VHH binders against Interferon-induced very large GTPase 1 (GVINP1). Designs and how they scored, part 10

Target 1, 242 residues: Interferon-induced very large GTPase 1 (GVINP1), of Homo sapiens (Human) (q7z2y8r1479to1720)
Amino acid sequence: DKRLFVLSILGLQSSGKSTVLNALFGLQFTVSAGKCTQGAYMQLLKVEETFTEELGFDFVLAVDTEGLRAPEHSNKSKDRDNELVTFVIGLANLTLINIFGENPSEMQDILQIVVQAFLRMKQVKIFPSCLFVHQNVGEATATDQTMDGRRRLEQKLDEMAAIAAEQEQCLDVTCFSDVIRFDVNTHVYYFAHLWDGNPPMAPPNPRYSHNVQQLKSRILMTATQESRGNIMKISDVKSRVQ
Below, E stands for the ipSAE of ESMFold2; O stands for the ipSAE of OpenDDE; V2 stands for 0.75 times the mean of E and O plus 0.25 times the DockQ between their complexes.

## First folded at step 4 (VHH)

Design d9n (framework vhh_8emy_2; at its last look DockQ between E and O 0.06; V2 from the best seeds 0.00; counts 0 for: pae E 12.3 > 2, placed apart)
Fold by ESMFold2, look of step 5:
Structure d9n (fold): chain B 242 residues (1-242), chain A 123 residues (1-123)
Amino acid sequence: as target 1 above (242 residues)
Amino acid sequence: QVQLQESGGGLVQPGSSLRLSCAASGFTFSTYAMHWVRQAPGKGPEWVSSISGSGGSTNYATSVKGRFSISRDNPSKTLYLQMNSLRPEDSAVYYCAKGEQWLTSDYYGMDVRGQGTQVTVSS
């Protein structure tokens, strides 16, 4: 009877989701890919037997979306994106929110969708975890610079939570941490550029590899905590997706 | 010292084919998975394809599946990407990347990349 950890990644199209997923898992897992459904690609990744006892699960279900379109698109695209986000957040033990660059409009669009989805999960008493991955931000090596980015993200998340709570007339929500368990200092990971400089003349950026290692460690910790509590079996995932 | 050198890019018309090559040195080529990654201006990097050290297992991004084919020649330490039915959306700098050995404990998949080769698809 095999145990499954479900990891989803959400983000706009062309935001580097596939490279993050490959960097996290690579070819070290020997699995067969499942067909895409509902705009999501699901791949079952087998954990090596020597790690299953330490981790507490036997498989990872990696859920990759085709990419979210910006909310300013048609109402039909907004409905599809909201449905997709609700599906992948409701399915996953852990969801990664992938943000590329510092475009304020793109960032607000993603956060609006995500905050609404988590508020809906709270209302039906589903408590998924999330981590934010913010790629290609300026000088990601300085702690003070990431503190400014964390403060701005926290403020935007709190603003979006307050707006969503007002729209839903939910009096017990005033900030994002009222919606889900969230700490901006431990749940946001900043990734350097893949290259140290411009690609034609730039060497590979070793900080990207270290950022990936930090994220892997956090994912492992989350999965281990879930395995001691509420890790599900593969049969349970089938019931969720139906 | 690990070195990767991509070649074979260029300016082509939509529907054309190109074959990219990556010459590798400074490591035991046959024991590492290899990857192709591409990056268009202002976009995040996109994983394109991977191949196991033996060449027995390949994998592709959904955006290129059925059009691109990854291969390797271990004696010559060369990685290839055959790109067919090219589209304007395939325009990017393409990078060859060295993976980790099978069954590593760190699981992150990419270690070192080359300098890249530009592929431009336009009318």
Scores: ipSAE 0.000, ipTM 0.200, lowest interface PAE 12.3, mean pLDDT 70
Fold by ESMFold2-Fast, scan of step 4:
Structure d9n (fold): chain B 242 residues (1-242), chain A 123 residues (1-123)
Amino acid sequence: as target 1 above (242 residues)
Amino acid sequence: QVQLQESGGGLVQPGSSLRLSCAASGFTFSTYAMHWVRQAPGKGPEWVSSISGSGGSTNYATSVKGRFSISRDNPSKTLYLQMNSLRPEDSAVYYCAKGEQWLTSDYYGMDVRGQGTQVTVSS
């Protein structure tokens, strides 16, 4: 049995043309690791043997999701999104929460769904990690927006955690860091114009390649640090997918 | 910036050997899988061979298996393709391509490729 790192991505339907996982690992999925549930697609990627000790795992399972719908606009869409998010977060060692730019409305919508899912996972003693990725941040104001954005994100996460805790009757939860290990200064990344229309089978573009590899390196090194004590086995995935 | 520069192509007779080189810069070469891809005029690109970042894993297209050998020298950031027993059907522009970081060398497509080096096998 081999060690498996599960990397998932969540985002609203307006989060961009291509998902982060598609840009990082290509657009093809193996037939055997295809669609696992409605709205989720999986690809199993083998880590080269010489790097398995450094990274701490033998395989990466990349899970891409269909865009989530704003929970305030549809009761049926919310039920679907809650099921998908709960499944994806429950499966993942690290969940990337993709936010397109610094839109407060989009941030509010996705945070309601993901905080509730993390709280549900805490109740069954599953403690996945999360990383927030803000794409297409304006260049001229990126530094100022980053500082203010981190403060606003922390405030919103704490607010959503308190609301979710009340709904789920969790008296020991008062802020987001009580739900999952989180530091707004180290678990939030801002990238300007990272994904600029890289369609399937497009000619190689050196400008985008560097940005993609920088993000990939950050994600996998974060994975290495956070998965040292609790790595999944391939047999565990079969149990969770069925 | 990421750069890939191929060299070593030329005009040779059937049965000859050639060694192609690809000089890489602008990224941590030793951690990326690398690929050789070829394209003949009027045809789509054809994957030829792949090598993992460490050089510990290699793969070859059926048409070149046993004749071609892929290798790399990470300190010099150079990728190689040793081509033996060349046939007219091997005539094409050969491109090196940057693959995935830290992963085995299954060919998932091209991230970056250079300008290529022309190989012509003709009597």
Scores: ipSAE 0.035, ipTM 0.511, lowest interface PAE 6.3, mean pLDDT 71
Fold by OpenDDE, look of step 5:
Structure d9n (fold): chain B 242 residues (1-242), chain A 123 residues (1-123)
Amino acid sequence: as target 1 above (242 residues)
Amino acid sequence: QVQLQESGGGLVQPGSSLRLSCAASGFTFSTYAMHWVRQAPGKGPEWVSSISGSGGSTNYATSVKGRFSISRDNPSKTLYLQMNSLRPEDSAVYYCAKGEQWLTSDYYGMDVRGQGTQVTVSS
């Protein structure tokens, strides 16, 4: 029974989720601007044996998910998204919440679903972690905008937490940090544009690569920490999927 | 900053041997898989070989299997490619590339590569 660290990613359709996962681990998830990932795709990454003891797990299970709010599922989109998000968050030790752009309405809806899912997990004594990845952050606005962005995100998450708490009749939850361990300063990553200019002729942005490395380091740190407390085994994953 | 520098290339005759080296710096070398890739004129890059961080696992392209051997010296942060029984079709610029951390050599994710070293096999 091998030990697994399960990493999942959630985000809107065409928000660059697969690209992030691919960049993180050299994975081969389908990156298509026009094609929506159907359901959830998983790749099992084998940790080299010499490192398994140090890391505390044998495999990383990377889970790519269908984009949320996909037009193809407009009629059942909310319920489906809820189910998917709940499933993916429940399955994972760590979930990346990928934010692309600043559409307030779409972001709010996603955040609400995400927060609710985490709250539900808390209720059943599942305590997954999450990191936020905010993509397409411009260079010029990097410091001030990031601070403001963090504040806004935190506020929004707290609002969503309050709403979720009311819906779930959780009186002890008033903010997002009551739902899960969360620090907006350490759990939110801002990514530069993937390309330095306009594709297809634009070269890759070195900053993006750097951002990916930073995120990866955090992910692995989290994985190592999680492995010390709650080692997920393959058998556990099976039970959660059923 | 991650830096990779290839060396050891040259002009050799068919059937000869050559050993390439790649000096790495700027990262924890021993924890990362490393790769050799090559690019011949008019062709796209071709994966040649991979080795895990510890050296416990290696992979080879079918075209070089049995002839090439990848190895590494972690203390000196050096990657090697022993090339035996060289063929004209092996002529290319050879690059070393940084791979994934803590994973086996089965994964082909590459991040940074060096400037390359020219290998020419000709009679």
Scores: ipSAE 0.388, ipTM 0.713, lowest interface PAE 1.3, mean pLDDT 88
ESMFold2 (binder alone), look of step 5: mean pLDDT 79; pTM 0.811

Design d9o (from d9 with D106G G109D M110L; framework vhh_7d4b_2)
Fold by ESMFold2-Fast, scan of step 4:
Structure d9o (fold): chain B 242 residues (1-242), chain A 123 residues (1-123)
Amino acid sequence: as target 1 above (242 residues)
Amino acid sequence: QVQLVESGGGVVQPGRSLRLSCAASGSIFSTYAMGWYRQAPGKQRELVASISGSGGSTNYADSVKGRFTISRDNSKNTMYLQMNSLKPEDTAVYYCAAGEQWLTSGYYDLDYWGQGTQVTVSS
């Protein structure tokens, strides 16, 4: 039975999740792929044999979701999204939470879904890792406004965590870091644009490439830490999907 | 450390062939997965073909399957795209891309891009 690192990505519909997947897995080749009954698309990627002992796993299972709807839509749509998010977070060693643009309402929607899902996972004693990927922000936000953006995200996450905890009567939870291990200074990545100018004549943006490499490094770091303690096998994933 | 230089673009008539070359300098070439992307005016950049570091795995866009062939010669640090039966719809700027490979036939982090070479298919 082979060892498996499960990486999931979540985001609202039209949030640019494909851009993140293409940046992380551009030119990817899939060993196998399929859509599960939970509304997720799974791709199995084989680790180069020379790296398997150092990394501690043989395959990466990338789980893409079909896109979440905003909570303001019908209660039925919200229940579907909550079920999908809970499944995806519970399956994954690491979940990427994709935020697109700077619309305050859309940011609140995704953070509400995510925080509630992680709080539910805490209730069943599952503590998954997460990283936030914020795309299509202004160049100033990606550079000199990065600290302000992180501060606002942290405040919003803490607010959502406090509200969710009060609703669930969790007296030990007052901020988001009480729900899962999270550091806003190291677990949030801001991306402006891949292109430095207007395509097709635009060169690649060096800062975008640097941020992708930092995100990839964090993903590998998390994967090696998870493989040391909680190694998953392909048979484990199949039993959870069925 | 890695620089990509493209060549072989030009103007050709429909049905003809062109071969694009991408020469890499710097790091050990065989550790990099590589690919060709193209972008027509007003459209998004799309993947045309990709090849693993060893050359053992390739992938093609549906629009070029059976007409284009990607290959590499690691001893010459060069990757190629053989384009046969060219159509007006193939007109675009073609970009070479490379990234370090840690998945045998999978994940590719696009670290390096060429400046692009124009391919025009016109009657």
Scores: ipSAE 0.006, ipTM 0.241, lowest interface PAE 9.9, mean pLDDT 71

Design d9p (from d9 with E100S Q101R W102I L103F T104G; framework vhh_7d4b_2)
Fold by ESMFold2-Fast, scan of step 4:
Structure d9p (fold): chain B 242 residues (1-242), chain A 123 residues (1-123)
Amino acid sequence: as target 1 above (242 residues)
Amino acid sequence: QVQLVESGGGVVQPGRSLRLSCAASGSIFSTYAMGWYRQAPGKQRELVASISGSGGSTNYADSVKGRFTISRDNSKNTMYLQMNSLKPEDTAVYYCAAGSRIFGSDYYGMDYWGQGTQVTVSS
């Protein structure tokens, strides 16, 4: 039985999460790609044999999800999205939460669902890791935007955690760091624009490549650490997925 | 920091050969997958060939299979592309790239890029 590192990505529809997966793994995630279970699309990526001993895993299981819908649209959509998010977070060693742009209402929608799911995981004593990936950040004002973005994200996460805790009658939770290990300064990655202009003529932004490199380094660090504590086998995933 | 420098480009007639070289600096050369990409005017950058850090695995675009050969010499920190039976449609700027072999070797998996070298195939 082979060892897996399970990496999942969540995001709203059209949030560019497939672009992040392509940048990390060099493959395109489509609705028809790989195995689909509960709206999660799985691709098994083989780690080069030379690195398997050093890293402690043989494969990366990359899990892409159907784009999440705004919770206010339908009670049916809300239940489906909550189930999908809870399933994916529970399955993964690390979940990437993909945010596109700075629309406050869209950001609130994804954060609300995600925080609720992490709180549910805490209740059953599962403590998965997460990273936030914020795309479409302007390069000319990146420092100011990044500082303001981190402040806003932390405030919103803490707000959502307090609300979720009240709804679940969980008195020991007052902020997001009570739900999951989280540091806004180290668990949030801001990505520059992918292109210097409009494709097909524009080259990719070199700063986007730098951002991807930093995220890859963090993912590998997390994967190596997880391989020492939370080793997962292909049979384990099969049992969870059915 | 890693720097990639291409050489060997030029103007050649159809059916002839060129050999491109990519000299890499820095300690990551032996641990990174490398590749050659090309871009013609008005087209997106496309993978031509890639090679693993050890040199044990290679991959080629269908349009160049049987004509191009990628190789590397880790002792010289250099990667090569031997281009045989060149066609006018091979005309493009050729880019050397290096990236993590753990996270793939396609365009988006490349962390470092050279400046490019022009290859023109015309009579």
Scores: ipSAE 0.014, ipTM 0.228, lowest interface PAE 7.9, mean pLDDT 72

Design e8b (from e8 with W101F; framework vhh_8emy_2)
Fold by ESMFold2-Fast, scan of step 4:
Structure e8b (fold): chain B 242 residues (1-242), chain A 125 residues (1-125)
Amino acid sequence: as target 1 above (242 residues)
Amino acid sequence: QVQLQESGGGLVQPGSSLRLSCAASGFTFSTYAMHWVRQAPGKGPEWVSSISSSGGSTNYATSVKGRFSISRDNPSKTLYLQMNSLRPEDSAVYYCATDSFGYSGYDLPEYFQHRGQGTQVTVSS
């Protein structure tokens, strides 16, 4: 039985999740891929044998919630999406929450979904690690802009946590840090535009490559820490996915 | 290399106050959440308090809420714990810790990594 690190990526439809996932891992190491019964798309990636002892795991399972829609749509669709998100977060050692562009409405939609899921997980004593990735930001390298963005994100997370806590009757929760241990300065990554202009003639933006390397480094550090107590085995994940 | 140095402990009577300090070096202090964890003889570690990187958000264990106050001074890279109305049950070695990115709960203090050498607090008549 082989040791497995489970990485989930959440985002709304058309949010660039596949671009981030491909940039982090590529397809060169994929040994299996498919859609599970819960509706998530999964890719099994093999860790090079020279690194398995250092990292403490043999494979990475990348889980994508493709097709996730905004919560203001029909109740039937919303209930299904909430179940899928709760499953995906519960399965993961680390969850990446992907926010695309600078639309506040889309940010609120994804934050509402993930905060509700994290609150539900807290009720059963599951505390997943999470990172926020804000893609397609015009001034990702401007410190003042990213500082304002972090403060706005913290405010929105706290707002969503308060609303979710009232709905779930959790009187002990007033802000997002009451749900999970979270710091906007270390858990949020801002990504520049992928292209330095309009494709196909535009070159790739080197700032995007730098942002990817920083996130990849953090993911690997998280995976190494998780491998010392919380890493899953493939047999355990198969039982849960079935 | 992350280095944390706790100080300020001592022997005090019940009802007394103490202020603990933690001097941090080897990392960008202002970008990390910080925590206080304590361990009494014969017991496992217990999370006491947490503070966000900016100092804008604080959390406390139920056992110390209303008596302890966590604060930080980012320019001096120092974390503080003001302990009031001390009880014999507060006797422990107190450690400061930086955020462990591998775990996001407060209920498993063994995941708060980068603990320093600790400072002994004894509350006894």
Scores: ipSAE 0.005, ipTM 0.327, lowest interface PAE 10.0, mean pLDDT 71

Design e8h (from e8 with S100V Y103P Q113K; framework vhh_8emy_2)
Fold by ESMFold2-Fast, scan of step 4:
Structure e8h (fold): chain B 242 residues (1-242), chain A 125 residues (1-125)
Amino acid sequence: as target 1 above (242 residues)
Amino acid sequence: QVQLQESGGGLVQPGSSLRLSCAASGFTFSTYAMHWVRQAPGKGPEWVSSISSSGGSTNYATSVKGRFSISRDNPSKTLYLQMNSLRPEDSAVYYCATDVWGPSGYDLPEYFKHRGQGTQVTVSS
């Protein structure tokens, strides 16, 4: 039985998930791909031989949603998205939450679903790791702009956490950090100037490449820690799916 | 559905040239970008070159720029890679890949997934 690291990627269809996924894993050897019964698209990637001992796993299972529709468009869509998000977060060792641009309305829809899912998991003593990725921002190196963005994101996360806690009667939760270990200064990445075309055709912006390497390093570090504490097998993933 | 078959590899001496071919089927070749990717023994895949659907735009990895040339013939559904001034470090299995989108509603370019069986290039004295 082989060891797996499960990476889930969430976001609306316009989130630029394809660009980030390809930059992180696009050139890795893919051994299997398809859509599961829950509606998520899964890609099984074989880890390079030189990395398997260091990382402690043989494969990466990348789980991507086929796109999340904004809840305001229909009640049925919202129920589906809630179930799908809960499933992919629950399956993952690490979840990437992709936000495309700075639209507050689209951000709120994703944050609402994600925060509620994490709160439900907290109730059963499961504490998944998550990272936020903002794509298509004007300038990723603009400190003032990214600081304002982080402040607004933290405010929205705290607001959604308080609302979810009230609905679930969790009186000990007043902000997002009470739900999951989260630091807006270290768990949020901003990417400016995406690929100017479908990867790998366009060369990446130098700063964009740097941010991808930092995110990849964080993912690998989290994967190494998870591998030591929570050994994943193909059979373990199958058990979680059924 | 999507099928890609590479050919043209072989054992050559440093400084030699080779032309690789990729025969594509199962999709509308003329509407998708195409790519060459290589993988050396014990290494991960490395992107080599890309060409737009019309052939009007090409791009190359720094390591091969000026030595390799990518081209396509849409009527015959064939992709080419002309490799000149080959070096030992060019030794790898070469794969062609397509920029075909995934399942309906999934927007990831699947170029790395829709690779063929590959063709081996060995540059050795």
Scores: ipSAE 0.000, ipTM 0.104, lowest interface PAE 19.5, mean pLDDT 66

Design e8i (framework vhh_7ubx_2)
Fold by ESMFold2-Fast, scan of step 4:
Structure e8i (fold): chain B 242 residues (1-242), chain A 124 residues (1-124)
Amino acid sequence: as target 1 above (242 residues)
Amino acid sequence: QVQLVESGGGLVQPGGSLRLSCAASGFTFSTYAMTWVRQAPGKGPEWIATISSGGSTMRDDSTKGRFTISRDNAKNTLYLQMTSLKPEDTALYYCATDSWGYSGYDLPEYFQHRGPGTQVTVSS
């Protein structure tokens, strides 16, 4: 039975998730791809044999959540999305949370769903690993924008955690760090425009490639550490997905 | 083959409004991030706005108070609503596929697809 690292990606539909997957893994060989549940799609990627001993796993299962949308003003849609997100986070060794652009309403919607899922998992003593990826950020003042972005994200996560804790009657939770171990300075990645300059037809942006390599290194480091204690077998995942 | 066709440009007086459209074909429009770019005579291209397939937007600070990007995935159409137009908004406006949000491999040829553009002239 082969060893499997499960990487889940959460975000609103087409938030750049496919671009992130291709950039990280080069999508060289897909063994299996398809719908694993309503709103979730998986790709099973084979790790090159020369790297399997160093990484501690033979395959990567990439789980993408297509179809997540701002909750309709309906309990049914919100419950469905919460169930999907909880399932996907629970399946994963590492979850990437994708944020795209500057629509604050969509950012709040995905963060609400994610924070609620993490809070529910905390109640059953499951502590998932996660990283936040903010794509398509302007380049000109990247340092200032990154610091401002981290501050805003931390404030939003803390606000949502407090609200969720009140709704779920969790008196021990007052900020996001009480829900999951999170450091806004080391668990958030900002990707500038792909192009060097404003036009999409401009030359590729060198800073984008650097950020992708840093994220890839962090993911592989996390995968390597988890493989020594918490890596799954393919048969285990088939039982959970089906 | 990716095809993009812009429309809705024309002559408008300062302070006026225009709505530009971009009709897309030859690819799964709903999975692609889309961008509006303009080029004024004698100037290089200027990025205006990008919208993800899910509707999240990034807009240039100089125009974001007056310009709104939107999309209709059922019609395979991208829009740019322009208000309070100024003479300096005179340019050829074109749409392009962005490198973000599309499925499959990131192939360099998709990053260079743009339409022929629609001319916007703001003049009294």
Scores: ipSAE 0.000, ipTM 0.113, lowest interface PAE 18.0, mean pLDDT 66

Design e8j (framework vhh_brivekimig_d4)
Fold by ESMFold2-Fast, scan of step 4:
Structure e8j (fold): chain B 242 residues (1-242), chain A 125 residues (1-125)
Amino acid sequence: as target 1 above (242 residues)
Amino acid sequence: EVQLVESGGGVVQPGGSLRLSCAASGFTFSTYAMSWVRQAPGKGPEWVSSISSSGGSTLYADSVKGRFTISRDNSKNTLYLQMNSLRPEDTALYYCATDSWGYSGYDLPEYFQHSSQGTLVTVSS
């Protein structure tokens, strides 16, 4: 039986998360692909044999979601989104939370869903690893602006965690770091626009390629650390899927 | 073309210190994250530490956390690894690499493809 590293990506509909996955792994090396459960698409990617001992896994299972914002929001759609999020996070060794652009309302929606899911998982002793990827940020190259952005994100996550904890009567939770292992200075990646200006006249943005490489390095480091103590096997995936 | 040259290895007693250097050329060093990887005799390679392109973020393997410090000087195209409180288990060939691991074919530089012979660190009494 072969060893798997499971990478999941969550995001709102039309949030560019397929662009990130393609940039990280590409579709050309998929061994198998298909629908795992309603709203989730999986790709199984083979690691070259020369690196499997170093990395501690043989395959990467990338799990993408169709998006979390349902058209014509209702209680039934919300329950389905919660089930999908719980499944995707629970399956993963690492979850990427994809935030697109700078719309405060859309950011609050994804953060609320994610914080609620992590709080529920904490109650059953599941502590997933996560990274935030903030795409299409105009000031991604400005250190002062990203520093301010990180502080705002931390404050919003702490606020959401406190509200969720109060609602769920969780006396041991006062901030987001009580819910999941998270450091806003090292677990948030700001991505510039793909282009410097408007295509087709604009050249490719070299900072985007750099951002992708930094995220790739972090994902691989997380994968090697996770594989040393908590690796999943292909047979385990069948047991966790319906 | 891309060249990475490791140096600074040697023989030290347990509890000693060494500083490794990696001189980079042939690419824009300041735009790449960098890592240190080691291979002990008779064992597979082990990731040791990584540093972001700016030097603002660092990560360490649990086995070296608190003892090793990774740093870089982008003006000199040089990566460093300060190793303190060395143990016999740290005996290995040490390599530096760009922020590419081992997903050959995924538009990343291959693991070891840019490093030369590495630099040998031997910790013995």
Scores: ipSAE 0.000, ipTM 0.126, lowest interface PAE 18.0, mean pLDDT 66

Design e8k (framework vhh_7z1x_3)
Fold by ESMFold2-Fast, scan of step 4:
Structure e8k (fold): chain B 242 residues (1-242), chain A 125 residues (1-125)
Amino acid sequence: as target 1 above (242 residues)
Amino acid sequence: QVQLVETGGGLVQPGGSLRLSCTASGFTFSTYAMNWVRQAPGKGLEWLSGISSSGGSTSYADSVKGRFTISRDNAKNTLYLQMNSLQPDDTAVYFCATDSWGYSGYDLPEYFQHWGQGTQVTVSS
């Protein structure tokens, strides 16, 4: 049976998610794709043969949500988003949280849902890894500006963790690091535009390639650690998603 | 800005060979999986072959497997299709195309993001 790494991608916009994944892994062609239960879109992608020994897996199952929105007036839609996110995080070896960082209200909604899902997973002793990816940041972001961004994200995550803990009645949780293993200095990545304008017709951005290599290294380290403990096989995933 | 240009098409006798090239500009070619697609007269798009960003893996439609070979040269930003044992039913306009907005290749060409203008291949006596 072939070895499988499950990578979940959460975010408000679908554009750019698979571009990052293709750049990171040199992922080949989709061997199967489709909408599964909960409205998630799944792609089974073959890992380039050169990388399979180093990574410890043969395929990546990329699980993409159609975009998350918290409607102001619908309990049903919010419950569906919460269940979808919980399912997607629970399935994954690693979850990428893709943020386009120019809408604070949308960021807050996504972070709240994500933190609630991680807290629920913690209660059943499932500890998936996560990484945050901020796209469309300034082209010449200095270290000080990046540090300010990380501080703001940490503050927001801590706020969302406190809210989630109150809602779930978890008295031992006061900040995000109580929910999952998280280091704001090493688990958050900032990407300039892939192009110097709106894709697909804009020219390529050189800084994007550098940041992709840094994120790739982190994902590979995470994937290697996960593959040393309880890697999934394709037959296992087919049973679980159908 | 983004441009894909196919060359190498033409008229060839049945059983002959042609090599198509696709030169890319305006994006980082080495980070994209690439595809060859054709459209025969009066028919829809048919995916033929795809190649990973590094060139380490390839896939082929059953109709061309064993006859066509896809390859790429990332240093030259160029994609190739070597076509052997050509048959009259290989007559079509041949396009190169990138994956759709970061989705790695599908065998469903309607999802591909960037397309060349095409090059005509005619197999006839």
Scores: ipSAE 0.000, ipTM 0.120, lowest interface PAE 17.0, mean pLDDT 68

